# Designs tried in a protein design chat: VH-VL binders against q0aze0. Part 79

Target 1, 268 residues: q0aze0
Amino acid sequence: MKIILVNNRFKENTEKKAQEIAGQLSALNVEVIIDNGLDEPYAGTVDFIMVLGGDGTMLRAARRYGQRAIPVLGVNMGTVGFLSNIEINELAEYLPLILREEYSLEARMMLEVAVFQQQSLLTRVFCLNELLLRSNSPRMLSFALEISGQKLEPYRGDGLIVSTTTGSTAYSLSAGGPIADPQLDAFIVTPVASHIINKRPLVVSPEREISLHLLEEREAIIGIDGQIKMDFGAENRVLIKRAPHPLLMVNLKAKPFFTSIDRSLQRQ
Key: E = the ipSAE of ESMFold2; O = the ipSAE of OpenDDE; V2 = 0.75 times the mean of E and O plus 0.25 times the DockQ between their complexes.

## First folded at step 4 (VH-VL)

Design c6 (framework fv_bermekimab; at its last look DockQ between E and O 0.03; V2 from the best seeds 0.00; counts 0 for: pae E 14.6 > 2, placed apart)
Fold by ESMFold2, look of step 6:
Structure c6 (fold): chain C 268 residues (1-268), chain A 124 residues (1-124), chain B 107 residues (1-107)
Amino acid sequence: as target 1 above (268 residues)
Amino acid sequence: QVQLVESGGGVVQPGRSLRLSCTASGFTFSSYGVHWVRQAPGKGLEWVAAISYDGSNKYYAESVKGRFTISRDNSKNILFLQMDSLRLEDTAVYYCARDLYYDKSGYSPYFDYWGQGTLVTFSS
Amino acid sequence: DIQMTQSPSSVSASVGDRVTITCRASQGISSWLAWYQQKPGKAPKLLIYAASSLQSGVPSRFSGSGSGSDFTLTISSLQPEDFATYYCQQANSFPLTFGGGTKVEHK
């Protein structure tokens, strides 16, 4: 059995704990690859991914490995988030179940984001929470949103968020979007400081394609999961689709989403 | 208008203490990691210390460990550097600097905004 | 600690010249590298982050390349305002470290 341990190299406690866990697993004849963010993602066959840290470390794991259909377990290292399943001090209790593959999986939709210059693909990236289009100057943006080729009335404001249901509790929520059940597949399209009266958040079928481009020359950016930033101008457009594969999140311990909403948001 | 303004520098005697402040405005201070970076006269840049957005993680260069303490007050938008047991080699302009791509999950210490700096120097 | 070695230490150049500055890390840092410009008496200014990403407001004549341990900053056509000292900085691990600087000066 081969496992990736994902941690954040800038958090010393996760580095120490990753080494400790790797030793324990090696003693059980489990091959361990540590991904602390330094090296390229491991390209070989892997049976399981264990994420040591909070929601942001899970977001990096999702971008690196989410399209590979590998089970991913979130292990909380102190700060309660929406994407962890067990606490670090419970790992020993659940380790036998992990090794026997006695767990269920919860699928979480991801976004596929393609950025173009004119008609040339510049980059393609996957994300778990959201894409943000926003102004990179004091001036508002004027931009076009198309959903499966259907043009909406132009937007004007600071920007727009296109999130998954998993991302509904992140930036989308702060911008006025709804909290969504993460078991649903959908896009949530949330305006940011819209100047246009009655531009409401939209909930959109995951089968749709969403396209964004600027209607006038402005400095803008595309943000991905709050972790990646790309310049975006009048020569660019972005196409957003449901990613080919969902993130497969391991469920070892029941985590009641609805009863935990307020507590999780307050800690964030 | 993102601004970082350092203060508290001056002329001191070796072995004494000094407290630098950096007042932040024009952004949500509590969402960003912040750093101290110094530059001795005629020399290059040297990273000194970092503190996470919520103050829970602090990091120091080896040259200042045990002598300097970084802290922040998010209610007042102020970053601090307490400098104890000052040495002549601590002579520098001290800058405060903001992380470019801070998010709660990761740390990408690229410094997109800097203060003007505050000079720490010595009288004999 | 990761040591960052810049070369050359100085460059004499004229307006319109192509200027190339290199930075070498003592161990692999993937793409976790930034470039800064600093003029005398001023704070540094971020030019490039993540090895090749141009910071907002930086002219397109600046570009960065490289990964692993070897990195390059290029100024395609030097302008009068580009005479300055340039620093690389690794963002891979603490302690964060800068290169020794490269002074680009008028011929």
Scores: ipSAE 0.000, ipTM 0.427, lowest interface PAE 14.6, mean pLDDT 85
Fold by ESMFold2-Fast, scan of step 4:
Structure c6 (fold): chain C 268 residues (1-268), chain A 124 residues (1-124), chain B 107 residues (1-107)
Amino acid sequence: as target 1 above (268 residues)
Amino acid sequence: QVQLVESGGGVVQPGRSLRLSCTASGFTFSSYGVHWVRQAPGKGLEWVAAISYDGSNKYYAESVKGRFTISRDNSKNILFLQMDSLRLEDTAVYYCARDLYYDKSGYSPYFDYWGQGTLVTFSS
Amino acid sequence: DIQMTQSPSSVSASVGDRVTITCRASQGISSWLAWYQQKPGKAPKLLIYAASSLQSGVPSRFSGSGSGSDFTLTISSLQPEDFATYYCQQANSFPLTFGGGTKVEHK
C-alpha cells in the first residue's frame, strides 16, 4: 500500500506529527510519501491520501490530487473546519479500517477553470471551493456573464463568485450566497457588492458552462480557493465547467453537516 | 497546432515484436498523459495503454498486460508502444491520443487530439 | 472492468431528424463519460466530455445528458456531415472502456 501524507510545512507541529505518522505507517508495511505543499505534486501511483491539517490543506490536496480518483481522508489538527472527517487523536483507532479499505466514499464535485488570453489557453486549474473574480482597485468592474451560451445583462460591482456546493460555506457565504447541501452537484453564482438592483445569487446545473470577461479595461484578479491569484484584464476570458472527476472523500464516521453549520453560524 | 504522428506499423508474423512511435508537436508534451487506442478492421475502439506525463504511472488493458510496454521520451516528444508476442487478435489501426487536461497533478481520460493511426497486420 | 452497452447499433435517419443514442454502464460512473464521432478512415473526434460538456468547436446541436449508469447523446437536427459512427467512453476507472458504437446512416 502507498499513502501520501499532505501537511503544511509552515507549521512545525504538523511537520513533526507527519514524520511520526509516517514512521507508524512504515512499521505496518505501508510506503509513505510526504507532501508539504511547496514542491511539485508526487507523480507516482498511490492508493490513499491522508491530509493532516485544516480546510486550507485539504483544498491544496484536492487541487493537486483530486482528479486522480484516489480516496482522500481529512484529519483535523485542531483547526475548526468542514473538510476533515476525523480528529488526529482518533487516527490510531481508524487506521485498521483504512488499511482494510473498510470505509465509504463521498464524491464532491470540483471546478475546472480555464483562463484564456484571446484564443490562447494560459492555464487550466481545478478547485474544490470556488473561483472569485474581483476588482484589484477601488474602481468597480463591468463584466459579462454567459451561462451555456446564454448572455446575461452586464454586471457592475466588485466581482463574482462561482462556487461548488462544497464552497457554499466559504467565500460565497460571506458574499450572501445560500448554504447548499454538499451532496448536491450545482454551481452557485454569487455577486460581490453588485451596484445593479436585485442581482441575486443563482443556483445552476453543474452541466452548464460559465464564462466571464471584462467589458472595459480594469485592474482585476481571478482567485482560486483563496490560494491562487492571477491577473485578469479585458483581453482575458475564463471558462468554468464541472471537473471530470469528483474529489473522493473518505467517510469513517458520520459528519452532521446541517447541525455543524447551524452551530457555526450561532458563533459568528 | 497540435499534431500527433504515429509510425512503426507494418506487416508482421505471429509471435514477433513490433515497436510503435508517436511524435508530438505543437504543445508541451511533458505536461500531458498520452494513450494508445486501437481499432480492428470494421470493429469498434479498444483502449490499449496509458502513460502519465512523467512516465511514473502506466496502465494496460487486460488483453495486452505482460506483452506490451508503454514508454515515453519527453526530451524528444515521443511516445512508444513495445509490442511483444504479437497475436492475430492484435490486428488493428493503432492511434495515439492526448489527455484533454494538461494538469501535471492529474490524469484525465478524455481524448481531445488523436493521430492519424498506424496499421499493424499479419502475413502468412 | 466496466462494460459499456450502446444502443442502437445502427439508426437510419434523414437530414433534419432528431437522433438519440444511449449508453449504459455496467456500474455507476457518475458523470465520467465522453462521446466521440468517427467517419470512415478517420480518427475519432471528441464531441462531449463529463457527460454534458460540449468540446470547443462542436456545434450546439450536439448535447449529452445522464449520470450514474444511463447516458444519452442527442443530435437535435441532423446535418449531412453528422452521418458517422458515435462511441461512448467511460472515464471513471482503468481500464478505460468504449461502447460498441452506433452508426448513424441515411434512410
Scores: ipSAE 0.000, ipTM 0.394, lowest interface PAE 16.5, mean pLDDT 85
Fold by OpenDDE, look of step 6:
Structure c6 (fold): chain C 268 residues (1-268), chain A 124 residues (1-124), chain B 107 residues (1-107)
Amino acid sequence: as target 1 above (268 residues)
Amino acid sequence: QVQLVESGGGVVQPGRSLRLSCTASGFTFSSYGVHWVRQAPGKGLEWVAAISYDGSNKYYAESVKGRFTISRDNSKNILFLQMDSLRLEDTAVYYCARDLYYDKSGYSPYFDYWGQGTLVTFSS
Amino acid sequence: DIQMTQSPSSVSASVGDRVTITCRASQGISSWLAWYQQKPGKAPKLLIYAASSLQSGVPSRFSGSGSGSDFTLTISSLQPEDFATYYCQQANSFPLTFGGGTKVEHK
């Protein structure tokens, strides 16, 4: 068995823990790779991904490895979030099950985000939470939204979020988006400070494609999962689709999403 | 069982070249970074060189940079150390060692398995 | 380069004694530190990694502590087989560096 431990190099507690766990796994004849985010993703084949940290680390792991259809376990290390399944102090208890592959998987839809310069692809990213289009100035953006070729009325506002259901409890929520069942596959399109006060979020079928581009020469940025940032101008276009593969999240411990959501949200 | 076996050491003249080998068995060699560590007679340990699991990254001690070359053949489970322009101060037992795990940041982890070592000495 | 300074260079002890060896790094290395044991004519053996994690198969009488630049290896009750030379090693950055070693000798 080969396992990737994903942590954050800049969080010393996670680094030390990753080393400890790596040593323990090695003692059990498990091959271990540590990815602390300071280098390129591991290119070799692996059987399991263990994410040590909070939601941010999980998002990074998802972007780096999600397309590979590898089981991903979130191990919380004292943070509040939605993407961890067990706590670090529970790892020892569940480790035998992990090694025996005795766990269930939850498929979480990811976004495929493609950014173009005219007709040329600039970048393609798979992400778990959302794409954000946002003004980089105090001025409102004017941008076009197309859903499966259907052109909506031009949007004017600070920006727009296209989120997965997983991401519904992230930035989309702060922007007034609905809370979605993580077991549901859908796009959530949430306006950010629209000039139309009552502009409503859209829940869109995962079978559809979403396209965004600016209608005016304005400075804008694209954000992905709140971690990646890139400039976005009038010559750029974004195409958002359902990723071809979901993130396979390991479920070792039942997590009552709806009964605990209020508690989780109150802690944020 | 994990095993590393060094070979290629011997008596050499200054300025000459020597090639050390380390044959790995008992584990997936291609999944681990490996290192050379040397020890002069009666002295401490000195890290010499490292190579990543796929050979894409190599690191050298300043004392051997430009003279030594680390390489590996994953298909044969062999680690190499090509030593050129050898000097008297290179006299040592040379160990190959395996990483406990692989760190993608480029930082080397710890050495959990070592070979028995191969001695490199010089003739006057 | 990060210099590792061990102290003492040698220590005389008896079976049952508590032995403490220190290692100081010239700069902060967080917990990227290992301790090795080496017996004459043998390859080093990993004892402690990540400053305080005990390697599998190593007796519990060995322990490591410290973070940043100051580290300690402790043998709670020295056994006959523990007479050897011990080395610290930083794994924080290249070039990897070892301490000068501490020889634990029989009193």
Scores: ipSAE 0.462, ipTM 0.799, lowest interface PAE 1.4, mean pLDDT 93
OpenDDE, second read of step 5: ipSAE 0.437; ipTM 0.793
ESMFold2 (binder alone), look of step 6: mean pLDDT 92; pTM 0.946

Design c7 (framework fv_bermekimab; at its last look DockQ between E and O 0.02; V2 from the best seeds 0.00; counts 0 for: pae E 16.5 > 2, placed apart)
Fold by ESMFold2-Fast, scan of step 4:
Structure c7 (fold): chain C 268 residues (1-268), chain A 124 residues (1-124), chain B 107 residues (1-107)
Amino acid sequence: as target 1 above (268 residues)
Amino acid sequence: QVQLVESGGGVVQPGRSLRLSCTASGFTFSSYGVHWVRQAPGKGLEWVAAISYDGSNKYYAESVKGRFTISRDNSKNILFLQMDSLRLEDTAVYYCARDLYYDRSGYSPYFDYWGQGTLVTFSS
Amino acid sequence: DIQMTQSPSSVSASVGDRVTITCRASQGISSWLAWYQQKPGKAPKLLIYAASSLQSGVPSRFSGSGSGSDFTLTISSLQPEDFATYYCQQANSFPLTFGGGTKVEHK
């Protein structure tokens, strides 16, 4: 068995724990590759991915490896989050189940985001939560939204979020979007501070293609999972589709989504 | 060990040009966005410019736009800042800094490693 | 440009004191904020990113909180090595901007 340990090298405790876990796995004849963010994603074949950290580390792992159809387990390192399944102090208990492949998988849709300049592809990224288009200046954006070739009336406001159901509790929620069951596949399209009173969040089929472009020359930014930022101008267009493969999340322990989100909302 | 080492600072005359360099080692330079941040003597930090991992995207503070040019050579692990039309207000220690997150598609806005800086000052 | 205002500009403290520094953004920046420590003659050091995430190797006495426009850096029990200048930085939009700094000095 070959396992990738994804950790955040910027957290000294997670780096030390990753080395400790790698030693334990090696003693069980498991080959371990540590991905701490310094290098490009490991290009070889692997059987399992173990993410040591919070939701941010899981989002990075999903962007790097989510399209490979490899089981991914989130192991919480003391940070509360929605994307981890077990706690680090439970790893020893569940490790035999991991090695025997005695677990279930939950498929989580991902976005494929392609940014163009005129007709040339500038970049293509995958993400688990959302794409955010937003103004990078005090001026409102004027932009066009097309859904599967259907041109909607122009949007005016601070921006727009295109989210997966997994991302429904991230930036989309803060902008007034609905809380979605992550077991559902759908795009959630949530306007950010729209000037037009009747612009509401849309829930659309994940088979739709969504495109965005600016109608006026403005300074804008594209954000991906709250971790990547790119300039976006009137010469740019973004195309958003369902990614070819879902992220395959490992379930070793029942984690109640609805009670977790309910408790989180009570604390705001 | 991650290292960023700035060079090229010195004493210049107003209106002249100067080129700063930052040599990176101990990490995959081509996978990270990198920045220039300056600090005038006794003053606070001011972000100057940024360049994406592949050099395709460049950003500048308004005060330097049109005068400074950021570039990189990924084959040599070097970041550059070409400073033209220098003004007394450009007097500062110039730091090279790396983006926190590995990302070949864009860059993140936090700085995890910094060089020790290179001083740019002006003759009377 | 997003203006970052830090308060206070300086604070006098003793070892063992709880120190609180605030940072206010001129517009909403979600959680896109970092805190840095700078000692005289040295480069800045990242302490906190994404408003509340502790950087690797940074002691647990440092913590960050806040969202939107108001943010706080707290040092729960000041140590001798913590006398330094602290800066906040918004990462919401370009140009990136820093606060004016808060100098934590000996009482």
Scores: ipSAE 0.000, ipTM 0.420, lowest interface PAE 13.6, mean pLDDT 86
Fold by OpenDDE, look of step 6:
Structure c7 (fold): chain C 268 residues (1-268), chain A 124 residues (1-124), chain B 107 residues (1-107)
Amino acid sequence: as target 1 above (268 residues)
Amino acid sequence: QVQLVESGGGVVQPGRSLRLSCTASGFTFSSYGVHWVRQAPGKGLEWVAAISYDGSNKYYAESVKGRFTISRDNSKNILFLQMDSLRLEDTAVYYCARDLYYDRSGYSPYFDYWGQGTLVTFSS
Amino acid sequence: DIQMTQSPSSVSASVGDRVTITCRASQGISSWLAWYQQKPGKAPKLLIYAASSLQSGVPSRFSGSGSGSDFTLTISSLQPEDFATYYCQQANSFPLTFGGGTKVEHK
């Protein structure tokens, strides 16, 4: 068995813990790779990904490895979030099950985000939470939203979020988006400070494609999962689709999503 | 059982070249970073060079940079150290060692398995 | 480069003694520190990694502590097989560097 431990090197507690766990796993004849985010993703084949930290680390792990259809376990290390399944102090208890591959998987839809310059692809990424288009100035953006070729009325406002159902409890929520069942596959399109006061979020079928571009020369940015940032101008287009593979989240411990929402949100 | 076996050491003249080999067995060689560490007679340990699991990254001690070349053949489970322009101060037992785990950040390794070492010395 | 300074360079001890070896890094290395044991004519053996994690198969009388720049290896009760040279090694950054070693010898 080969396992990737994903942590954040800048989080000292996760760094040390990753080393400890790596040693323990090695002692059990498990091949271990540590990805602390300071280099390119490991290119070799692996059987299991263990994410040590919080939601941010999980998002990074998802972007780096999610397209590879590998089981991903979130191990919380003292943070509040929605993406961890077990606590670090529970790892020893569940480790035998992990090694025996005795766990269930929950498929979470990811986004495929493609950014273009005219007809040229600039970048393509998969992400678990959301794509954000946001103004980079005090001025509002004017941008076009197309869904499966259907052109909506131009949007005017600070920006727009296209989120997965997983991401519904992230930035989309703060922008007034609905909380979505993580077992549901859908896009959530949430306006950010629209000049139309009652502009409503859209829940869109995962079978559709979403396209965004600016209608006037303004400085804007694209944000992905709140961690990646890139400039976005009038010559750029963004195309959002359902990723071809979901993130396979390991479920070792049942977590009642709806009963825990209030608690989780209150702690944030 | 994990095993590393060094070979290629011997007596050499200054300025000459020597190629060391380390043959790995008992584990998936291609999944691990590996290192050369040397020890002069009666002295401490000195890290010499490292190579990543796929050979894409190589690191050298300043004392050997430009003279030594680390490489690997994952298809044969062999680690190499090409030593050129050898100097008297290169006299040492040369060990190959495996990483406890692989860190893609360019930081590494705790060495959990070592070879028996191969001696490189010079003729008077 | 990160210099690792071990102290003492040698220590005479008896079976049953508590032995403490220190290692200081020239700069902060967090917990990226290992301890090795080496016996004459043998390759080094990993004892402690991540400053305080005991390598599998290593007796519990060995322990490591410290973080940042100051580290300690402790043998709670020295056994006959523990007479050897011990090295610290930083794993924080390249070039990897070892301490000068500490020889634990029989009193």
Scores: ipSAE 0.258, ipTM 0.730, lowest interface PAE 2.2, mean pLDDT 92
Fold by ESMFold2, look of step 6:
Structure c7 (fold): chain C 268 residues (1-268), chain A 124 residues (1-124), chain B 107 residues (1-107)
Amino acid sequence: as target 1 above (268 residues)
Amino acid sequence: QVQLVESGGGVVQPGRSLRLSCTASGFTFSSYGVHWVRQAPGKGLEWVAAISYDGSNKYYAESVKGRFTISRDNSKNILFLQMDSLRLEDTAVYYCARDLYYDRSGYSPYFDYWGQGTLVTFSS
Amino acid sequence: DIQMTQSPSSVSASVGDRVTITCRASQGISSWLAWYQQKPGKAPKLLIYAASSLQSGVPSRFSGSGSGSDFTLTISSLQPEDFATYYCQQANSFPLTFGGGTKVEHK
């Protein structure tokens, strides 16, 4: 059995704890690859991914490994978020179940984001929470949103968020979007500081294709999961689709989403 | 238009203090990490200090640790470098530089925008 | 600290030449590397980040490659405005460090 341990090298204690857990797993004849963010993602075959840290570390793991259809377990190391399932002090209790593959999986939709310069694909990236288009200057953006070829009236404002339901509790919420049940597959399109009042948040079928481009030359940025940014100009467009594979999140214990919303938002 | 403008350089005597400023415009200053990078005349680039977007984390090169203090005022869009106990080897053009990435959990400090620099030199 | 070694220290080249500059890290740094161009009396300008990603507004004749410890900046068909000094910089860990620079000068 081969497991990837994902941690963040720049957070205290996560590297030490990753080494401790790797030692425990090795004593059980489990091969362990540590991904602390410094190297390229491991490309070999892997049975399980364990993420040590908070929602931010899970977002990086999802971008690196989410399309490989490998079970991913979030292990909380301090603050409860929306993406952890167990606490670090519970790992020993649940480890036998992990090794016997006695757990359930919850699929979480991801976005596939393709950024073009003119006709050429510049990059493709996957994300778990959201794509943010925003102004990189004091001026508002004028931009076009197309949904499966339908051109909406132009947007004017600071930007736009295209989110998964998992991302509905992240930046989309701060911009006035709804909290969505993460078991639903949908896009949530949330304007940021729109000058045009009739631009309400939209909930869109995951089978649609979403396209964005600027209508005039302005400095803009595309942000991915709040962790990656790319310059975006009038020569660019971005296409957003449902990613080919969902993130497969491991459930070892129940974490009721609706009864925990207030507590989770208070502790983010 | 992103702009970074350094000021506060000049001719000083060793052992004295100097405060450098960098004023930012054309972007949301409080969303970005910012750095000081220096270059001695005729020499290469040397990273000096960094401060996170909200000021919660500060990092220093060993050569300046304990003598220099980086800080920021996000309400005025200003980055500072307080330089105490100045030495002759601190002679350089000092640049402020914007961090390409500003995420909350991952950080890759590439410098996508630089100021034009402010010169710090010494009188003999 | 991670030491960054650039070679060569200078290159004598003509307009139209292909120019290759290398950078070696004393430890593995994955792809956490940037390349900068600096002209006399000016601030550095970012060319390449993450080893191979071209910064916006930089001509496509510039390209970067490599991972781990060995990295290359390539200028296909040198232009008159490309005579400058080039620096690599690792973004793997603090303290951030630059290579010693490579001056590309007119034959």
Scores: ipSAE 0.000, ipTM 0.429, lowest interface PAE 16.5, mean pLDDT 86
OpenDDE, second read of step 5: ipSAE 0.119; ipTM 0.701
ESMFold2 (binder alone), look of step 6: mean pLDDT 92; pTM 0.944

